# Ledger of designs, part 11: VH-VL binders against Type II restriction enzyme NspV (nspVR)

Target 1, 219 residues: Type II restriction enzyme NspV (nspVR), of Nostoc sp. (p35677)
Amino acid sequence: TILTIEALRTEAAIFSAAESIHPEPLLYGVTDGKAVGTYIEQKFRLYLKEHYEFVQGNSASGIDFPGLLVDVKVTSIRQPQSSCPFKSARQKIFGLGYSLLIFVYDKIDNSTNRTATLNILHTIYVSAERTADFQMTRGIRNILANEGNKDDLIAFMSDRNLPVDEIEAGNVADEILRNPPMQGFLTISNALQWRLQYGRVIERAGQEDGILTVYRNNP
Below, E stands for the ipSAE of ESMFold2; O stands for the ipSAE of OpenDDE; V2 stands for 0.75 times the mean of E and O plus 0.25 times the DockQ between their complexes.

## First folded at step 4 (VH-VL; framework fv_roledumab)

Design b2 (at its last look DockQ between E and O 0.76; V2 from the best seeds 0.00; counts 0 for: pae E 14.9 > 2)
Fold by ESMFold2, look of step 4:
Structure b2 (fold): chain C 219 residues (1-219), chain A 121 residues (1-121), chain B 107 residues (1-107)
Amino acid sequence: as target 1 above (219 residues)
Amino acid sequence: QVQLVESGGGVVQPGRSLRLSCTASGFTFSDYAMHWVRQAPAKGLEWVAVIWYDGSNKYYADSVKGRFTFSRDNSQDTLYLQLNSLRPEDTAVYYCARHPLYSGYGAFDIWGQGTMVTVSS
Amino acid sequence: AIRMTQSPSSFSASTGDRVTITCRASQDISSYVAWYQQKSGKAPKFLIYAASTLQSGVPSRFSGSGSGTDFTLTINSLQSEDFATYYCQQYYSTPYTFGQGTRVEIT
């Protein structure tokens, strides 16, 4: 059976419910969020691999499902953020170029049994067009709503320290005027790699087109 | 065919070292956590250690902690168990075993045939 | 560590008999129990996980039951190839622990 985005979402919901009640000895005392993320990603991919056909990605590419243009992110509810590869500054305006499937967990250790449970509180699908930066896209959309021109857009990109040179800024401004961006819902910080913060998509899931609640555990 | 093959056992004196190997075939080795389990002659089974699929996390039984070191080489589909400061009570057949990462599984679904370690003067 | 206590230690039976082996955990471990068969000179063979789920390829004459602290392995019609030692194992938490084994002998 060929993996589809619809099947991916369905399996993610089932996985989230099952994982939330699983006592896992291998995770007891593990404090490294990357190790927890790797555990979840591998466990989910192994199940999918056994039942579906799909092209697998790797950690270096930043895309776990290249054939679907979906990347899986696993993050703690305490600081819901991830890193992803930088490709261009345009990603803050037009989106990452792929969709996100985000597992948000709360890890609870049981010292008596020496097990941990990854309580999945949210599983969220963010469509590619919603993965742009919230503040950057809000500012640009306001400029367009007030009939701003190319120079206004270039000034805004400069004011917000978008990492582009003058030629790139001009090209991006022309593109914005031809194809106004949709409102993005991530917070994307400038760093050596992008740092993505997920607080807003957690809050808005199920309330905005392209930000879908796949699973919610709210006991 | 899914197989695990242990090697490196032998007879050694107390206080000395051995290095055990386990070679995997017939499955994608880097997808699985792996274990060592041992069995003293005419005795029951004792879990020894686990290593995660990428080598990032390792756990040891208290009886071997600080003396044994578990590692893996995913490019060669091979596990290694370094046995240091060996004691007579370490005398056992040592098995490597596969740990599936499927939901709800924590049992050892594939076992090797074992390699004998004898610690005596 | 969670102790697993098997009974009996050994057991003689005839081909065709129904054989039951019990295993008791020192604490509630839900259904996180596996059963293994070990023949002389060979590695253990995985039979059952989750207390009652047969591994693929295991004959249907084998069954498992139980939850909490009390678990059983049943062989409904003992065959000559079933002579072996049987072990229960908890996989609720590390360190993983095994019962001491039950040797099944066929007359």
Scores: ipSAE 0.000, ipTM 0.489, lowest interface PAE 14.9, mean pLDDT 86
Fold by OpenDDE, look of step 4:
Structure b2 (fold): chain C 219 residues (1-219), chain A 121 residues (1-121), chain B 107 residues (1-107)
Amino acid sequence: as target 1 above (219 residues)
Amino acid sequence: QVQLVESGGGVVQPGRSLRLSCTASGFTFSDYAMHWVRQAPAKGLEWVAVIWYDGSNKYYADSVKGRFTFSRDNSQDTLYLQLNSLRPEDTAVYYCARHPLYSGYGAFDIWGQGTMVTVSS
Amino acid sequence: AIRMTQSPSSFSASTGDRVTITCRASQDISSYVAWYQQKSGKAPKFLIYAASTLQSGVPSRFSGSGSGTDFTLTINSLQSEDFATYYCQQYYSTPYTFGQGTRVEIT
């Protein structure tokens, strides 16, 4: 059976429920979020391989499900952030070009059994068109709503320190005018370490078009 | 075909060291946690150690903790078990085993043929 | 550590017999139990996981049951190739532990 986006979301929900009650001895005492993330990603991928055929991601593709244009993100509820996925200024404005399947977990260690349980609290699907930066797109959309022109957009981008030269800024502005971006819901911290924040996505899941609640488990 | 092949066993005196290897083939090595399990002559199975898929985490049985060191090289599809301060009670066939991570959470679905370690004066 | 008490240690049976091996955990381990078969001079063979799920390629005469603390491996209609030592194992928590083993001998 070929994996579809619909099947991916359905299986993600099932996987989330199952994982939430699994005591994992190999994760006991593990504090590295990257390790936990990789565990969930690999486990989910292997889970899917048992039932579906799909093109697997690799270092070249950069995303987990290139055939579906979906990347998996895993983050702790205690620190709902990850590395910045944006590779260009354009992605901040127009989106990543692929969708995100986000697993939000709370890791609970049991010292008696020496196991850890990854309670999946949220599984969210963010459509590609909603993967742009929230404030960037919000600002742009506001400028447009206020009869802003090319110069206004260029000035805005400049003020936001987007990594574009003057020529590219002009090109991006032209593109914005021709095809205004949808409101994005990702948030990037422009600190020395660029981090992607998921708080808004978690909050808005099921309330915004393109941000789907795949699974929810209240603690 | 999925396969694990242990090597490095031999006869050593107490207090000496030995390095075991396990070479994997036929599957994506980095997708799996790996284990060592040993079996003394005419005895049962004893879990020894586990290493995480990327080597980021390791656990050892109390009987070997502080003496054995588990590592892996995913670029070479190889596991290593460094056996230090060997004791006669460490005499056993040492198996490497694969631990799948998906549904059902099966423990050790693939085993090597084992390599014999004999510790005697 | 979780103790897995396996019984009996050994017994004799004939081809065609229905044989049962039990394993008791020292605490509730849900269904995180695996069963292995080991023939003399060979590595263990994976039979059952999740207490009752038969590994691919294993004959259907093998079955597992149980949850919590009591688990059972059953062989319906013992075959000549089934004479071996069987082990239960818990993978609920570290350290992973095995039962003492049950040797099934030919009568």
Scores: ipSAE 0.026, ipTM 0.579, lowest interface PAE 5.2, mean pLDDT 91
ESMFold2 (binder alone), look of step 4: mean pLDDT 91; pTM 0.929

Design b3 (at its last look DockQ between E and O 0.71; V2 from the best seeds 0.00; counts 0 for: pae E 13.1 > 2)
Fold by OpenDDE, look of step 4:
Structure b3 (fold): chain C 219 residues (1-219), chain A 121 residues (1-121), chain B 107 residues (1-107)
Amino acid sequence: as target 1 above (219 residues)
Amino acid sequence: QVQLVESGGGVVQPGRSLRLSCTASGFTFSDYAMHWVRQAPAKGLEWVAVIWYDGSNKQYADSVKGRFTFSRDNSQDTLYLQLNSLRPEDTAVYYCARHPLWSGYGAFDIWGQGTMVTVSS
Amino acid sequence: AIRMTQSPSSFSASTGDRVTITCRASQDISSYVAWYQQKSGKAPKFLIYAASTLQSGVPSRFSGSGSGTDFTLTINSLQSEDFATYYCQQYYSYPYTFGQGTRVEIT
């Protein structure tokens, strides 16, 4: 069976529920969030591999499901942030070009049993068109709503210290005018070494078009 | 077609070292955690060590901690168990075993044929 | 470490017999138990996982049951090829531990 986006979301929910009740002894005492994230990503991929055929991501593709244009992100509820996915100023404005499947977990260690359980609290699907930066796109959209022109947009981008030269800024402004970006819902914190924060996505899941609640488990 | 093949066993004196290998074939090696399990002559099975699919996590039995080192080379589909400071009680057939991350949650679905390690004066 | 107490250590049976082997864990391990068959001079063979799930390719005369602390392996009708040593194993937490084994001999 070929994996589809719909199937991916459905299986993500099932996986989330199953993982939430699984004690993993190898994760006991592990505090490295990257290790935990990799565990969930790998396990989910292997879970899917048992039932579906799909193109797997690699270092070249940069995303986990290149055939579906979906990348998996995993973050702890206690620190809902990860590395910045934006590779360019354009992605910050127009989106990543791929969707995100986000697993938010709470890791619970049991010292008596020496096991750790990854309670999946949220599984969220963010559509590609909603993966732009929240404040950037909101600012741009406000400028446009206030009859802003090319110069206004260029000035705004400059004020935000986007890594673009004058020519590129002009090109981006022209593109914005022709095709205004949708409101993005990702947030990058420059103060925190350019980390992606998921708080808004978690909060808005199920309330905004393109931000889907795939799974929710109240603690 | 799925297969594990251990090698490197032999007869050594106490205090010496030995390096065991386990070569995997017929499956995506990097998708699995791997274990060593040993069995002394006419005795039961004893778990020895586990290594995570990417080598990022390892666990050892108390009986071998500080003496044995587990590693893997996913590019070569090979496991390695470095046995240092060998003791007579380490005499056993050493098996490598495959650990599916999802289906078995820790059970060993595939075993090698084993390689015999004898520690004797 | 979690102790797995397996019983009996050995017994004799005949073909066609119903055989039951038990394994008791020193603590609650849910259903994280596997069963293996080992013939003389051979590597263990995977039979059952999750206490009661039969591995693909294993004859249906084999079955597992139990949860928590008490587990059983049953061979409904013993066949000539079933004479071997059987081991239970917990994979709830490290270190993984095995029962001491049960040798099923021919009468």
Scores: ipSAE 0.619, ipTM 0.838, lowest interface PAE 1.1, mean pLDDT 93
Fold by ESMFold2, look of step 4:
Structure b3 (fold): chain C 219 residues (1-219), chain A 121 residues (1-121), chain B 107 residues (1-107)
Amino acid sequence: as target 1 above (219 residues)
Amino acid sequence: QVQLVESGGGVVQPGRSLRLSCTASGFTFSDYAMHWVRQAPAKGLEWVAVIWYDGSNKQYADSVKGRFTFSRDNSQDTLYLQLNSLRPEDTAVYYCARHPLWSGYGAFDIWGQGTMVTVSS
Amino acid sequence: AIRMTQSPSSFSASTGDRVTITCRASQDISSYVAWYQQKSGKAPKFLIYAASTLQSGVPSRFSGSGSGTDFTLTINSLQSEDFATYYCQQYYSYPYTFGQGTRVEIT
């Protein structure tokens, strides 16, 4: 069977429920979020391979499911954020160029048993057009709603430290006027790489088009 | 076919060292955590050590901690167990075993044939 | 470490007999128990995981049951190839531990 977005979401929900009750002794005492994230990403991918065919990610694509344009992110509820490589400043306005499947865990170590449980509290699907920066898109959409022009957009991008030169800022402003962006729901930092913060999509899942609750554990 | 083959066992005197190897074939070796389990003559099974799929995490039984070192070479599909400061109580058949880290169960689904280590004066 | 205690240590039986082997954990381990068969001179053979799920290719005369602390392996109609030593194993937490083994012998 060929993996579809619908199947991916369904299987992510089943996986989240199963993982939440499965003891993980190899993760006991592991505080490295990268190690936890890699473990879950690989476990989920191998879980899917039992019954599905799909194109797997590689260094050229940089995302986990390039055939679906979906990347998997795994993060702790205690500080729900991830890093990703900077590709273009336009990503803060128009989105990352791919969708996100986000597993949000709370890791509980049991020192008596020397085991861990990764309680998956939320699993969220964020469609590609919703992956832009919240404040950047909110400001731009407000400028457009007040009949702002190209120069107003350029000034706003400068005030928000969008990493573009003068020529690119003009090109982006022209594109905004032709194709107004949708409201984005990530917080994206301008550092050496993108720092994606997920607090808002956790709060808004199921309440916004394109921000879907795939799984939610109610304890 | 899926196969694990151990080698490097032998007879050695107390205090000496041996290096055991386990070569995998028929599966993607770098997808699996791997273990060593040993069995003394006419005795039960004893878990010895685990190594994560990429070698990043390792754990050892208390009886061997500080004396044994587990490593893997994913380019050669091979495990290594360095046995230092050997004692008579380390005499056992040593098995390598596959742990399907991401298939949802932690039982050892594939075992090698074992290699005998005998420590005697 | 979680102690696994098997009973009995050995069991004499004839072909066709029903054989029951028990395994008790020193704490609640949910269903994270596996069972192995080992014939002399051979590596252990995986039979059952998750206390009751038969591995593919294992004859249906084998069954497992239990949860929490008490677990049972049952061989419903013993065959001549079933004379071996059987081990339970917990995989709830490290160190993984085995029962001491139960030898099933011909009468």
Scores: ipSAE 0.000, ipTM 0.522, lowest interface PAE 13.1, mean pLDDT 87
ESMFold2 (binder alone), look of step 4: mean pLDDT 91; pTM 0.939

Design b4 (from a61 with heavy chain T50V Y102W S103R, light chain T94Y; at its last look DockQ between E and O 0.02; V2 from the best seeds 0.00; counts 0 for: pae E 19.2 > 2, placed apart)
Fold by OpenDDE, look of step 4:
Structure b4 (fold): chain C 219 residues (1-219), chain A 123 residues (1-123), chain B 107 residues (1-107)
Amino acid sequence: as target 1 above (219 residues)
Amino acid sequence: QVQLVESGGGVVQPGRSLRLSCTASGFTFSNYAMHWVRQAPAKGLEWVAVIWYDGSNKQYADSVKGRFTFSRDNSQDTLYLQLNSLRPEDTAVYYCARHPLWRGSKYGAFDIWGQGTMVTVSS
Amino acid sequence: AIRMTQSPSSFSASTGDRVTITCRASQDISSYVAWYQQKSGKAPKFLIYAASTLQSGVPSRFSGSGSGTDFTLTINSLQSEDFATYYCQQYYSYPYTFGQGTRVEIT
């Protein structure tokens, strides 16, 4: 059976529920978020491979499900952040070009049993169109709503210190005018080493088009 | 058709090193966590180490921590155990064993074993 | 480490007998227990996992039961090929640990 986006989301929910009650001895005492993320990503992928066929991501593709244009992100509820995925100014404005499947977990260690349980609190699907930067797109949309022109957009981009030269800024402004970006919901924190923040996505899941609650577990 | 084949065993003096290999066939090696289990002559089974699917997680028995190193090459369907600072008490048949995939069930046992390779540490 | 105390260490039985081997864990390990059969000079063979689930291809005369701390392997009617050493194993937490083994010998 070929993996579809719908199947991916459905299985993600099932996986989230099952994982939330699984005591994992390999993760006991582990504090490295990267290690936990790798565990969940690998486990989920292998889970899917038992029932579905799909193109697996690699270092070149940069995303976990290139055939579906979906990347998996895993973050702790205690620090809902990850490395910045934006590679260009255009991605901050128009989105990453792929969707995100986000697992938000709370890791609980049991010293008596020497196991760790990853309680999946949120599983969220963010559509590609909503993966742009929140403040950037909000600012742009506000400018447009206030009858802003090309010069206004260029000035705004300049004020935000986007890594674009004058020519590219003009090109981006023209594109914005022709095809205004949708409101993005990702946030890059400059104060936290340019980390991607998921707090808004967690908060808005199920309340905004394109930000889907796949799974929620209220402890 | 699923098979594990250990190799690299032999006779060595205390303090020496040895590298064991386990070659997998008949299944997608990269989909499975792998383990080493050893058995001293006329003794029971002792768990030695585990390595995750992609090598991202490893655990070792206290008896071998700091001396043994576990690794894998998924492109070659091969598991490795580097045995350093060998002691007489390390003398055993060493088995590699496959860890079934998690399916929301209580998996963590060893469904496939190799034939084992004998390591003898003696002066 | 979780201790698995297996009993008895050895016993003699005859074909057709009902055989029971027990394993006690030093703490509650739910049902994260496996059973293996090992014949002389051979690698262990996987019999049971999750305390009571029979591995595919294993004869139905084998069964497992138990949860928490007390577990049992039962051979309903011992066959000639069943004379071997049996091991219980916990995989609740690392380090994984085995019982000391039970040797089933011919009377």
Scores: ipSAE 0.187, ipTM 0.711, lowest interface PAE 2.4, mean pLDDT 91
Fold by ESMFold2, look of step 4:
Parts: structure tokens; C-alpha cells; sequence
Structure b4 (fold): chain C 219 residues (1-219), chain A 123 residues (1-123), chain B 107 residues (1-107)
């Protein structure tokens, strides 16, 4: 069966519910968020591979589901953020170029059983056009709504220290005027790679077009 | 008649707070970014803060960042500047000023100023 | 922050004189410069934006020039109402900054 985005979301909800009650010995005492992320990503992908047909991600594609243009992110509720490869400063304005499926967990260790449970509190699907930076896209959209020109956009990018040279700033401004960006909902900052912060997406899931609640653990 | 009127100035002790207001009339207030500019006695002009037309962006001079808070109420055509942890060097006349519409090379000039309100911080 | 340095700090003049005030930015700010006139006890009055464009109602004896880092305000026949303090201001980026002012005084 060919994996669709709709099926991916349905399976992510089922996976989230099952994982939230699964005691996992391999994760007991693990504090490395990368290790937890790899566990969830691999387990989810392996299940899908056995039931669906899809192109798997690799180092060349850089995302988990290149045929769907979706990447999986796994993050703790305590500091919901992750890194992704920097491709260009334009990603803060136009989005990452792919959609995100985000698992947000709270990890609880049980010392009696020597297991850990990854209680998945939220699973959220963010469409590619919503993965831009909130403040950057808000400011640009306000400039456009007030009939701003190319120079106004270039000045705004300079005021925000967008990491572009003069030629690229001009090209981006022209593209903004031709194809206005949608409002983004991530917070994107640079710390060697993009640092993506998900607090707003967690709060707004189900309330914004393109930010879908896939699963919510209702306490 | 386009007009800006500041109020709320006074004499206060160091460490206290004041709230300044600026009331606009004669133009569509919600179309404009607004600023505060101050002038210490017998000294030059110092930019203090900006707020965009919908409040979505606020910027502050380093000398006041973390102590002053700029807000606007577009339903009342009014600006507010909350001055916390006041210091003697904050003593100045405080002006509100209008930022022109975002068009061409005209933006950023302060085309309309209020009369100012005096803040004195002294023990 | 971008520094704006005016010269001279003061200028003694008579009516009819040509007055030239300069303003230098600490970096290239294109033409994002405004000029203001302020009389004692009054709010500043807007004169010039974009380095050289006169605001409506400003007398033609005022002119502005410059681009990049060096800017000039000129009053080409000083009148009695022109004795005031003049400020340049950059609006290239936040924080916006003013020159320290130039006081034009009667001789």
C-alpha cells in the first residue's frame, strides 16, 4: 500500500498512543535526546516499512520521507526544539522546503522495572509553508499589507540581520513581492544549524491552517 | 488637525515608576508606527522606542531596554510608555512622534511630534 | 549603534549668511537621513527626509545633500526665524540615532 500523508498521520497517531504506554528497557537512564529521537524515528519507520511502500530517507535526501517531503522531529516537552541543516537564509521566510511531523514526549523512568516510557503528549503535522519563522514572516506580511516596496523589504531584512549578502537580499525581496510568504509558526535561530523551536506550534495545533493535531494525550 | 498630546510626566524618586500616555487625533492612528524620543535638559535628542502599527514589533534604545515597555491601544488612539526602575539620567522631556507610512524613501522620518511631557527623576 | 556626528557644534551668523551644517555617519546609511529644526522650548520641526527632499511648507532656502556617510544641510540666506538648533537623524536601522545638534546663534 502506497504511503500517503493522510496514512502517515493516521499511523503516527496510533504509534503515539501505543508508545505512550510502552515500557522500554533500552531507554532506561538515557538522557541523550538524540538517542531518544533515533529510537522513535527508527521504530516508527520500521513499522511503516513493513506495511507501506515509500522511499526511505538517506544522507543525500536529508529528510525521513523524501517522496512525501516530510521530515520527522522528536523533541522533549521540557524544551521543545531541534536542529536541522542550514540550506539558505530564505528558509526563515519561505519555509524549510518540507513538512514536519513532530513527536513531543515526556520521558519517565521506572527504577523498579528498569524501563522508560516515552509519554507522547503531542504529535503535530506542520505543512511546509508554515515552517517559516513567525516574527520574520509577520514583519514581511505587515510591510506588504502597507504597500511596502523592495527597499522596505531589504531594510527589514537588514534590521533583522538576516544572513544574506546584498545580491541575495535583493533577489529575496523581488521574490517576496512576486510570491508573498504565508505566516510561519516556528521560531528559527542559528546555532551552527537552524534551531527550530516548537512552543508556538504546540500551542496552536488544530487552530491554524496547516498546523494539524495528529495526536494529543489528554490528561 | 493632526495632533499628538503627551501626558503623565512628573517628579519621581529614583527606582519608582511612571506611565506616559500619548493621544492621537486627526489621522488614522492604526496605520502608523509610533515612537518615543526624549531630550534631557539642555541636551540633544535621543530616540527611545518604536512600536509598529499593530504592536507586532517593538524596539528599544539600549539605555532603556528591560526597564521601559511600549504599548498601544488602537481602539483609543493612544500610546503608553511604562517607565520602570527610573534613574536620574532618565530625566527628560518625552515626545511621541509619528512614523510616516511605509512607502519609498520617506519612511523613518518623524513628521509629527507632540508637545512633550517632562519627567524629572530626583531624590 | 550608528553614530551621527555633526559639525560645527555651534555657528554664529547674521541674517543673509549662508550656513552649512555637516553630518557624518559611522557607516554607509545610503540616503536614510532626516533633518530637524528645534527652537528653544518647542518640539522639533521636520525639515528634510531622504537626505535631500524638503518637506511640504519648508522654505526653499533650506537644502540637503549627501549619500553614504557624509550629509549636509544648507541655509542659503539665513532669516531671523532660522536661529535654532538643527539635528540630523539616521533611520537606516534601529536604534535610530541623532547627531548631537548644531546651534545657529545670532552674532
Amino acid sequence: as target 1 above (219 residues)
Amino acid sequence: QVQLVESGGGVVQPGRSLRLSCTASGFTFSNYAMHWVRQAPAKGLEWVAVIWYDGSNKQYADSVKGRFTFSRDNSQDTLYLQLNSLRPEDTAVYYCARHPLWRGSKYGAFDIWGQGTMVTVSS
Amino acid sequence: AIRMTQSPSSFSASTGDRVTITCRASQDISSYVAWYQQKSGKAPKFLIYAASTLQSGVPSRFSGSGSGTDFTLTINSLQSEDFATYYCQQYYSYPYTFGQGTRVEIT
Scores: ipSAE 0.000, ipTM 0.408, lowest interface PAE 19.2, mean pLDDT 86
ESMFold2 (binder alone), look of step 4: mean pLDDT 91; pTM 0.936

